Miniprotein binders against q96jn8r1131to1294. Designs and how they scored, part 129

Target 1, 164 residues: q96jn8r1131to1294
Amino acid sequence: TLEFLENHGKNILLSNGNRTATRVASYNQGIVVINQPLVPQLLVQVRIDFLNRQWTSSLVLGVITCAPERLNFPASACALKRAAWLLRGRGVFHNGLKICEKFGPNLDTCPEGTILGLRLDSSGGLHLHVNGVDQGVAVPDVPQPCHALVDLYGQCEQVTIVNP
Key: E = the ipSAE of ESMFold2; O = the ipSAE of OpenDDE; V2 = 0.75 times the mean of E and O plus 0.25 times the DockQ between their complexes.

## First folded at step 11 (miniprotein)

Design Ut (at its last look DockQ between E and O 0.97; V2 from the best seeds 0.83)
Fold by OpenDDE base, look of step 11:
Structure Ut (fold): chain B 164 residues (1-164), chain A 93 residues (1-93)
Amino acid sequence: as target 1 above (164 residues)
Amino acid sequence: SDAFMLFFEARRIIEEGGDPEEALKKAKEAFELFIKEGNLEFAAFTAVVIVELLKKLGKDPEEIKKWIEIAIELAEKAGNKWLVELARKLEKE
């Protein structure tokens, strides 16, 4: 069963069998990691449950290739400078460096109810899914094992893991 | 759920420096709904929020004590260490 790890950002409260993550304080310290590593063809999806639109930025979605159980989470995913591939806004980032300027829909403007998915293809390409639609390869070659990461940042106050 | 909507509304009021009485009302409503939904984690955390609001408002110490106990009990029942620690801190403040 897919669920968020107990090792998470300081402002996260897990509920619903650790399938729902809620940032219950401030605008940051909201990183969560999904327990099972991504394997080819496994689609991991989260639904945006609640947004606070006083902020300009929203959730960050991506993967990490370090051991998540022992990771000391920074206040935001953008501070990850190692073993991290992240989708923020319309950009794709690797270890803090933008490697793609324009990819898929703008994550900062996804409304509540949006279902975001990550999937590795057989070639190691990381795909973004939005409401069930494959947006293409965001990262062409991701090392394995890797774990899906969600940063409940800014607007994003709650997400829930949902089945495909 | 309606519980979460109320919860976030309460939090928003608090964060924006709004009327703590209104926040308290919404938090209490959220609490009841979380209980009905069997969401122990958020029932516990909402109880913590209620305590903080009651303290801010200078409410009856006995009521504050009651809600602290509720928070601790629910946190323990939920088995969430983070919540337990948070709730226990309320006793020391």
Scores: ipSAE 0.786, ipTM 0.914, lowest interface PAE 0.6, mean pLDDT 95
Fold by ESMFold2, look of step 11:
Structure Ut (fold): chain B 164 residues (1-164), chain A 93 residues (1-93)
Amino acid sequence: as target 1 above (164 residues)
Amino acid sequence: SDAFMLFFEARRIIEEGGDPEEALKKAKEAFELFIKEGNLEFAAFTAVVIVELLKKLGKDPEEIKKWIEIAIELAEKAGNKWLVELARKLEKE
């Protein structure tokens, strides 16, 4: 069963059998990682449960290809400079470098109830799903193993892992 | 859930420097719902928030002590070391 890892950002409190992540302080320190690597046929989905519209930026979604159990997570995902592919706003980033200006919806405007999904295709392409709809390949060739990552940043105060 | 709605309402009041009595009321309601739902992690964390509000309001030390014990007990039952440490710090103050 999919859960968030116990190794997470310091402002996160896990609940609901580690399937719900809540940022309980500040606006950052909210990185969480899914406990199983992505494999073909596995769709990892999270629902946005609570937002605070006081902030302009919202969650970051993506993958890391290093072992997540030993990482010291930075304050925000954008500070991950190695082994990271991230979707922020409408951009796609590799190790902090923007590699695509516009992909999928703007994550900063996704409302509460939005279900965001990540999966790998057979070629190692990383797909984003939004409310069950495949948005296409964000990153064409992600090394395996990789783990799905969510940064409960700014607006985003709670997400829950949901079944496909 | 309704528990999290009340929890976040209390958090907004605290963050905005609003009336701590209003935040306390919402936090206590959220606590009862978290208990009913079996959400021990958030029952414990909410009890910590309640203690902080009671101290800010200058409430009865016996009530504060009771809530500290509740927070510790629930954190232990949840098996969450970070919550136990958080609750135990309230005794130090």
Scores: ipSAE 0.782, ipTM 0.911, lowest interface PAE 0.9, mean pLDDT 93
ESMFold2 (binder alone), look of step 11: mean pLDDT 86; pTM 0.861

Design Uu (at its last look DockQ between E and O 0.99; V2 from the best seeds 0.84)
Fold by OpenDDE base, look of step 11:
Structure Uu (fold): chain B 164 residues (1-164), chain A 93 residues (1-93)
Amino acid sequence: as target 1 above (164 residues)
Amino acid sequence: SDAFYLFFEARRIIEEGGDPEEALKKAKEAFELFIKEGNLEFAAFTAVVIVELLKKLGKDPEEIKKWIEIAIELAEKAGNKWLVELARKLEKE
């Protein structure tokens, strides 16, 4: 079953069989990683449960290709400088560098209840799903194995892994 | 759930420097609901929040002690090391 790993950001409290992640302090230190690596055609989805609108930025979604169990998480996903492909706002980032200016909907404006998904296609392309709709390939060739990462940053205070 | 709504409201009140009595009320309500829902992790953590609020408000030491014990017990039942450590720290403060 899909769960968040016990190795997570310092401000995260896991609950609901480690399927719900909540940032219970501050606005950062909220990185979580899903236990099972992404394999082709597996859709991993999280639901935004709660937002705090005092901030402009929201959750970051992406994948990492390093071993997640031993990863020392920085305060934010934006500080990951290796082995990281991230979706932030409408941008796509690789190791901290923007590689795409506009992709899919703006993650900073997704309301509570939005279901965000990641899926690898047979060619290694990473797809973003929003409320069940495939938004296309965000990253064309992602190394495998890789793990889905969620950074509960800024507005985003809670997410839950949901089944397709 | 309603428990989470209350929980986050309590937190926001605290973060914004609002009335700690109101935060306490909401936190206690959230706690009861978390217990009913069987959410031990958040019951435990909410208990920690309650302790902090009680301390801030200068409430009865015996009540504070009671909630610390509740926090520790629930954290242990939840089997969450992070919560246990957090709850144990309350005893030292």
Scores: ipSAE 0.779, ipTM 0.911, lowest interface PAE 0.6, mean pLDDT 95
Fold by ESMFold2, look of step 11:
Structure Uu (fold): chain B 164 residues (1-164), chain A 93 residues (1-93)
Amino acid sequence: as target 1 above (164 residues)
Amino acid sequence: SDAFYLFFEARRIIEEGGDPEEALKKAKEAFELFIKEGNLEFAAFTAVVIVELLKKLGKDPEEIKKWIEIAIELAEKAGNKWLVELARKLEKE
């Protein structure tokens, strides 16, 4: 049921019933969005399938609160200056501004096979999961509706939506 | 999957300026596995990569034309408009 939206970064090719996103060129233009907004009972999980360690930075994970179907995506999620809450490396960013220096693990060092999850709690807090383990609240009160986003940036060349 | 492993190996060779004959060998192996798996999107995309390699290597135009037809047919079966456009651009190059 969970799929990546057809509106995505230019360098993405979707496969596996739109559950697998592959960046087929360059290092950017790899933004994908899950086709349903987050709700408290929904855990959205992606597995890192392929990495290229020649790049320094890796995937970005987060949410946007704008409707994603017709949005013009920038080359990288870090250029989103509106309605965006992103996890990059160990930091949490709101509209391009770092609001937390250290949250969960460093996303730039997650190996192939890592399963990363996003969910809302009942208070609208955004939680990160890593390999099934809740890392706590990354963002305490995300406006709803919000939509899960992955940017297959740099090292990250493929992710697949997996069920909890 | 094994198909994606071979696909990315071919991509590394291409990006790093390696031997295009080795990239072509890996791309053809990946293509066969993508067909076997029913991954029409990546069978089509890999066929596009194969065409690009054949052109770079100066291979027989008839072989190149056959691979272009394969790429277009698979892209249409996959129902992916972007892949169809990508494959049809090969006819104009």
Scores: ipSAE 0.792, ipTM 0.916, lowest interface PAE 0.9, mean pLDDT 93
ESMFold2 (binder alone), look of step 11: mean pLDDT 86; pTM 0.860

Design Uv (at its last look DockQ between E and O 0.96; V2 from the best seeds 0.73)
Fold by ESMFold2, look of step 11:
Structure Uv (fold): chain B 164 residues (1-164), chain A 93 residues (1-93)
Amino acid sequence: as target 1 above (164 residues)
Amino acid sequence: SDAFRLFFEARRIIEEGGDPEEALKKAKEAFELFIKEGNLEFAAFTAVVIVELLKKLGKDPEEIKKWIEIAIELAEKAGNKWLVEYARKLEKE
C-alpha cells in the first residue's frame, strides 16, 4: 500500500499507518514523499485535511526523480535545485525555475477536503487530478523513476493518502 | 476528527498568544480522544504540548514530570524514534 516515507521534513509527524502527514510546528519543514515510485496508471491521491488560512501560500505538489530515502530535504520544496518538478499556486517549477505561469487551479485556494492526485500517462506525462478531474499534462515527459512529493507549506497542516 | 480539531485549536491559541489555560484544556481533551482512537503518535505529541503549556503556566514540577513520563511511554509504544528523542528533550529543560 502507499505510505509516506519515514524520511521527511523535520516538522512532520506521521500517523494512520504512515498514510497521514501532519506539520506540527512552524510553516515549513513539511516535505513528505510517497514510498513507491509512480508507474503508468498509478494514481497517487492526497486529501487536504487541515488548513490554517493566516498564511497566503499553501501546499506544493510534485515529483522528485532522485532516490528519496536518504535525501536531506530543504526547509521548503521550492529550494530543491535538481531532480524536482513542482506545482505551486498556479505555476509549474523545474529545479526552482518557473516554467509555466498557469496550470490547473490555484493550489493556494484549494479548501479542506480537496483531493489532489498525481499520475503518469503512457508517454511519461505528469497529470494533476483535482477531486477526480484530470487537469491535463503539467509536465510532458518526467524521467523515471520518480516519487510523488507533498510539501505541507504555509496553510497546509495535514494531508492523508486516499485510495482512488 | 474531533481530536485533531481540538489539537489545532490549542495550537492556534498558543501561536496567537492567547490564554494558555484555555490551550491546556483543549490539549488535554485532544489527548484523551487520541488515546481513545489509538493514535499513540499524537497522544504522545499532545502530551509534549501539555508539558510545554504547564511549564509556561508555572505549574507544579511533579505534574510536569508526570506528563513528560506519559509522553515518553506513549512515544516508545508508538515505536517512533524521532518522537521519543523529542519527548526526552523535555527532561533536560
Scores: ipSAE 0.630, ipTM 0.845, lowest interface PAE 1.5, mean pLDDT 91
Fold by OpenDDE base, look of step 11:
Structure Uv (fold): chain B 164 residues (1-164), chain A 93 residues (1-93)
Amino acid sequence: as target 1 above (164 residues)
Amino acid sequence: SDAFRLFFEARRIIEEGGDPEEALKKAKEAFELFIKEGNLEFAAFTAVVIVELLKKLGKDPEEIKKWIEIAIELAEKAGNKWLVEYARKLEKE
């Protein structure tokens, strides 16, 4: 069963069998990691449940290749400088450096109810799914094992893991 | 759920420095719904929010005490250690 790990950002409260993550304070410290590593063809999806539109930025999605159980989470995913591939806005980032300017829809403007998915293909390419639609390869040749990461940042106040 | 909508509305009122009485009303409504939904974690945490609001409003100490006890009890039932500790800190304040 896919769940968020107990090791998470300080402002996160887990519920619903650790399938729902809620940022209950401030605008940051909202990083969560999904327990099971991504394997080829496994689609991991989260739904944006609630947004606070007072903020300009929203959730960050991506993967990490370090051991998540021992990870000391920074205040935001943007501060991850190693073993991290992240989708923020329309950009793709590796270890804090932008490697793609425009990819897929703008995550900062996805409305409540949007279902975002991550999937590794057989070649190690990381795909973004939006409402069931494959947006293509965001990151080629991602090292394995890797874990899906969600940063409930800014607007994003709650997400829930949903089954495909 | 409606419970979460009410919860977040209450939180927003608090964060924006709005009317704490309105926040309290929404929080109490959210609490009841979380209980009905069987969401013990958020029932407990909402109870914590209620305590904080009651303190801010200078409400009756006995009522505050009751809600603290509710928060602790529900947190324990939920098995959330972090939440239990958080709720217990309210007793010491």
Scores: ipSAE 0.676, ipTM 0.873, lowest interface PAE 0.8, mean pLDDT 94
ESMFold2 (binder alone), look of step 11: mean pLDDT 88; pTM 0.876

Design Uw (at its last look DockQ between E and O 0.98; V2 from the best seeds 0.84)
Fold by ESMFold2, look of step 11:
Structure Uw (fold): chain B 164 residues (1-164), chain A 93 residues (1-93)
Amino acid sequence: as target 1 above (164 residues)
Amino acid sequence: SDAFRLFFEARRIIEEGGDPEEALKKAKEAFELFIKEGNLEFAAFTAVVIVELLKKLGKDPEEIKKWIEIAIELAEKAGNRWLVDLARKLEKE
């Protein structure tokens, strides 16, 4: 069963059997990690449940390639300087540096109800899915094992893990 | 859910410096729905928000005490240490 890991950002309150993550304060400290590593063709999906459009930026998606159970998370995913591949806005970032200017939709404009998915292909390529539609390879060769990460940043106040 | 919609409506009022009586009304409605749904984590957290609003409004100390006890009880039933610590801090104005 896919759940958010108990080790998470300090502004997160987990509910719904750890399948729902809610940021209950401020705009940051909202990093959550899926409790199982990605394996080829496993599709991890989250639904955006609640947004606050007061903020300019929204959630970040991606993977971390180090063990997440005892990791000390920074206030926001953009401060991850090691072992991280992140989708933010339309950009792809590796260890805090933008490596691709445009990939997939602009995450800052995704509405409530959007279902975002991450999976690895057989070559280790990281794919983004949006409402069930594969957006292609965001990162061609992600080291394994890796775990899916969501940062409930800015606009994003709640996400829920959903079955494909 | 309707519980979370009411919860976030109350949160918006609080964040925008709106009427705390209106926020309290929405928070109490959300609390009842979280109880009905069996969402102990958010029932407890919403009870904490209710206590904070009651204190801000200068409400009856006995009402405040009862809501603090509700928050602690629910946090313990949820098995969430962070919520228990949060709720017990309310006893220390």
Scores: ipSAE 0.809, ipTM 0.920, lowest interface PAE 0.8, mean pLDDT 93
Fold by OpenDDE base, look of step 11:
Structure Uw (fold): chain B 164 residues (1-164), chain A 93 residues (1-93)
Amino acid sequence: as target 1 above (164 residues)
Amino acid sequence: SDAFRLFFEARRIIEEGGDPEEALKKAKEAFELFIKEGNLEFAAFTAVVIVELLKKLGKDPEEIKKWIEIAIELAEKAGNRWLVDLARKLEKE
C-alpha cells in the first residue's frame, strides 16, 4: 500500500497508517516521500486536508530520483539541488531552477479538499492530476526509479494519500 | 474530522498568541475525539500540547504530571519514536 516513509521532515507527524502527514510546527521542515516508486500508469494522489491562510505559499509537489530512505531533508523542497523535479505555484522546477513559468493550476491557491495526483506515462512523462483531471505533462522523460515528494510548506498543514 | 479541526484551531490560537485557556479547551476536546477515533498518534501529540498549555497557564503540577503520563503512554502505544522522545522530554522540563 502507498504510505509516507518514516524518513521525513522534522516537523511532520505521520498518522493513519502513515497515509496522513501533518506539519505540527512552524511553516517548513515538512517534506514527505511516498514509499513506492512511481511506475508507469500508476496514479498517486494526495488530498489537501488543512490549510493555514496566514502564509502565501503552499505545498510543493514533485519527484526525486535519489534514495529517499537516506535523504537528509532540507527545510524546504526548494533547497533540493539535485535529483528533484518540483511543482511550485504554477512553476516547474528542476534542481532548484525554474524550467516552466506556467503549468496547470496554481498550487498556492488550491483549496482544502483538492486532490493532487502524479502519474508517469509510458514515455516517462510526469503528469499532474487535479481533482481527477489530467493537466498534462509537467516534466518529460523523468528518470526512473523516482518517488513522489510532497512538501507541506507554508499554508499546507496536512495531506492524506487517497486512492484513485 | 472534527478532532483535527479543533486541533488546528487550538494551534492557531497558540501561534497567534491568543487565549491559552481557549486553546486548552479546544485541545482537550480534540484529545477526546482522537481517542474515540483511535488516532493514537494525535491523541499523544495533543496530550503534549495540553501539557505545554497547562505549564503556560501555571496549572496544578499534579494535573500536568497526569497529562505527561498520558502523553508518554499513548506515544508508546502508538509506537512512534518521535512522539515518545517528545513526550519524555516533558518530564525533564
Scores: ipSAE 0.790, ipTM 0.914, lowest interface PAE 0.6, mean pLDDT 95
ESMFold2 (binder alone), look of step 11: mean pLDDT 87; pTM 0.866

Design Ux1 (at its last look DockQ between E and O 0.69; V2 from the best seeds 0.00; counts 0 for: pae E 1.8 > 1.5, other shape alone 2.99 > 2.5)
Fold by ESMFold2, look of step 11:
Structure Ux1 (fold): chain B 164 residues (1-164), chain A 116 residues (1-116)
Amino acid sequence: as target 1 above (164 residues)
Amino acid sequence: SDAFRLFFEARRIIEEGGDPEEALKKAKEAFELFIKEGNLEFAAFTAVVIVELLKKLGKDPEEIKKWIEIAIELAEKAGNKWLVELAAKLAELLKELGDEEEAKKYEEEAEELKKE
């Protein structure tokens, strides 16, 4: 079954059988990783449960391609300089560098209840889904295996893994 | 859930320097709902928040002691492994009660959790 790994940001408290991640302090230190790598063509989804709208930025969603059990997570996912492909706002980032200015909807404006999904296609392309709707290929050839990552940054205070 | 809504409302009041009596009321309501839902992790965490608010408000030391004991019992039931910040806070509270041996257990738990 899909769960958030016990290795996570220091401001995270897991609950609901490790399927719910809550940031309990500050605005950062909120990185969580899903315990199983993405399986091509299978959708992995999280629901945004709680937001604090006083922050300007919200969650980061993406993948890492190294073993997540051993990572020492930085304060924010955008500081990951290796093995990381991230969606933030409308931008796509690789190892801390923006590689696409505009992709999909703006994650910073997604309301509570939004279900965000990640899926690898048969070519290794990483797709974003929003409320079940495929937004297209964010990253054309992600190395495998890779794990889904969520950074409960800024606005985002809680997410829950949900079944497709 | 309603428990988390109340929990975050209390957190907002605390972070923004609002009325700690209002925060305490919301935290106690959240606590009861977390118990009802079986969310022992957040029930324990919320009990610690309640202790901090009671101390800030200068409430009866016996009430504060009661909530410390509640937090400890719930943390033990929840499996304290996943609560680094909770373990560290519980150790602090036990030292205030003069229970240095039990505080040492939670200090060691917090250190073990950091290594995972």
Scores: ipSAE 0.546, ipTM 0.799, lowest interface PAE 1.8, mean pLDDT 87
Fold by OpenDDE base, look of step 11:
Structure Ux1 (fold): chain B 164 residues (1-164), chain A 116 residues (1-116)
Amino acid sequence: as target 1 above (164 residues)
Amino acid sequence: SDAFRLFFEARRIIEEGGDPEEALKKAKEAFELFIKEGNLEFAAFTAVVIVELLKKLGKDPEEIKKWIEIAIELAEKAGNKWLVELAAKLAELLKELGDEEEAKKYEEEAEELKKE
């Protein structure tokens, strides 16, 4: 069963069998990691449950290749300087550096109810899914094992892991 | 869920410096719904929010104590580490309210839960 790990950002409260992550304070410290590593053809999906429109930025989605159980999470995913491939807005980032300017829909403008998915293909390409639609390869040749990461940042106050 | 909607509305009111009485009302409603839904984690946390609101509003210490107890009990039942830590903080608040014996009890319980 897919769940968020107990090791998470300081402002996160897990519920619903650790399938729902809620940022209960501030605008940051909201990183969560899914327990099972991504394997080829496995689609991991999260639903945006609640947004706070006070902020301009929203959730960050991506993967990490370091051991998540021992990771000391920074205040935001943007501060990850190693082993991180992240989707923020329309950009793709590797270890804090933008490697793609425009990819898929703007995550900062995804409404509540949007289902975001990550999937590795057989060649190690990381795919983004939006409401079940494959947006293509966001990151080629992602090292394995890797874990899906969600940063409940800014507007995003709650997400839930959902089954495909 | 409606419970979460109410919860977030309450939070927004607080964050924006709105009417704490309105926030309290929404928080209490959210609490009841979380209980009905069996969401112990957020029932516990909402109880904490209620405690803070009651304190801010200068409400009756006995009512505050009651909600502290509710929060702690639910946190323990939920078995969440983060909530356990929160429970410990609530125990400190009990001390501030002059209930040292009760505070000690909960502190001890929190310590035991941390060891598990």
Scores: ipSAE 0.730, ipTM 0.883, lowest interface PAE 0.7, mean pLDDT 92
ESMFold2 (binder alone), look of step 11: mean pLDDT 75; pTM 0.703

Design Ux2 (at its last look DockQ between E and O 0.59; V2 from the best seeds 0.00; counts 0 for: pTM E .778 < .8, other shape alone 10.509 > 2.5, SAP 82.133 > 70)
Fold by ESMFold2, look of step 11:
Structure Ux2 (fold): chain B 164 residues (1-164), chain A 117 residues (1-117)
Amino acid sequence: as target 1 above (164 residues)
Amino acid sequence: SDAFRLFFEARRIIEEGGDPEEALKKAKEAFELFIKEGNLEFAAFTAVVIVELLKKLGKDPEEIKKWIEIAIELAEKAGNKWLVELAAKLAELLLKLGDPEEARKYAEEAERLAEEL
């Protein structure tokens, strides 16, 4: 089944059979990665469980195309300079550079209970789902294999992997 | 879950500099629910938070040591190395301080002297 990898940001404590990730300190060091690579039939979904409105920015979603088991994660996903495609706020970022100014909803405003999903289509396009609604292709051709990544940044203090 | 709700409520009080007695009450309630749910990871971590609150409140060193032992035991059962190391560090600090009441008294005196300077 889908779980968060044991290799994760140092402020994360995993629970619920590694399906729940909680940031237990600070505002960063909250990167988690899903243990299976994305394939077209796989929809990875996480629910936002807890937010702290003290912060203005929230979680980052995306994929990494390098093997996640031995990565040394930076403090924040936005510092990933290679092999990373990220959804942040309203933007899409590749290796730290914004490549799309506005895609889908603003992740910084998603309330608790929001279910966010990632999947690849048959062409390698990365789709975002929000509460069951496909937002379209965020990235048209993601290299494979890739793994879904969540950075529990700022407002976001807990997410849980949920079934479609 | 109600356990995590109480856990985060206690964390907010701590972060905002609120009443440590209120945070302690919520943390203890969260602890009981984490135990009931079998969430050993968060039962252990919450026990560590309880230790820090008891220290801040100047509570009985015997109670503090009991909670450290609880945290270590639960962390070992959960199999989480980071939690075991965290609880062991707290235990080491308390033992090195010897008499926690006396150590707290010295820290308070140092703060008073700093204010005069």
Scores: ipSAE 0.711, ipTM 0.859, lowest interface PAE 1.1, mean pLDDT 87
Fold by OpenDDE base, look of step 11:
Structure Ux2 (fold): chain B 164 residues (1-164), chain A 117 residues (1-117)
Amino acid sequence: as target 1 above (164 residues)
Amino acid sequence: SDAFRLFFEARRIIEEGGDPEEALKKAKEAFELFIKEGNLEFAAFTAVVIVELLKKLGKDPEEIKKWIEIAIELAEKAGNKWLVELAAKLAELLLKLGDPEEARKYAEEAERLAEEL
């Protein structure tokens, strides 16, 4: 069963069998990692449950290739400087550096109810899914094993892991 | 869920400096729904929010104590390390409210539980 790990950002409260992550304070410290590593053809999806419009920006979605159980999470995924591939806004980032300017829809403007998915293809390409639609390869040749990461940042206050 | 909607609304009111009485009302409603839904984590946390609101409003110490106890019990039942730590902090509030024995009891329990989690 897909769940968020107990090792998470300081402002996160897990519920619903650790399938729901809620940021209960501030606008940051909201990183969560899904327990099972991504394997080829497995679609991992999270739903944006609640947004707070008082903040700017929104969730960051991506993968990490380091051991998540022992990771000391920074206040924001943007501060991850190693082993991290992230989707923020319309950009793709690797270890804090933008490697793609425009990819898929703008994550900062996804409304509540949006289902975001990550999937590795057989070639190691990381695909973004939005409401079940494959947006294409966001990151080619992602090292394995890797874990899906969600940063409940800014507007995003709650996400839930959902089945495809 | 409706519980979460109410919860977030309550928080928003607090964050924006709105009417704490309204926030309290929504928080209490959220609490009841979380209980009904079996969401012990957020029932516990919402109880903490209620405690803070009651304090802010200068409500009756006995009511505050009641909700502190609820928060602690639910936190323990939820088995969430973070909530248990929070419960320990609530024990400090009990001490401030003049219940040293209860505070001690909950503090010790929270510490034990935190070590086990």
Scores: ipSAE 0.421, ipTM 0.773, lowest interface PAE 1.1, mean pLDDT 90
ESMFold2 (binder alone), look of step 11: mean pLDDT 81; pTM 0.781

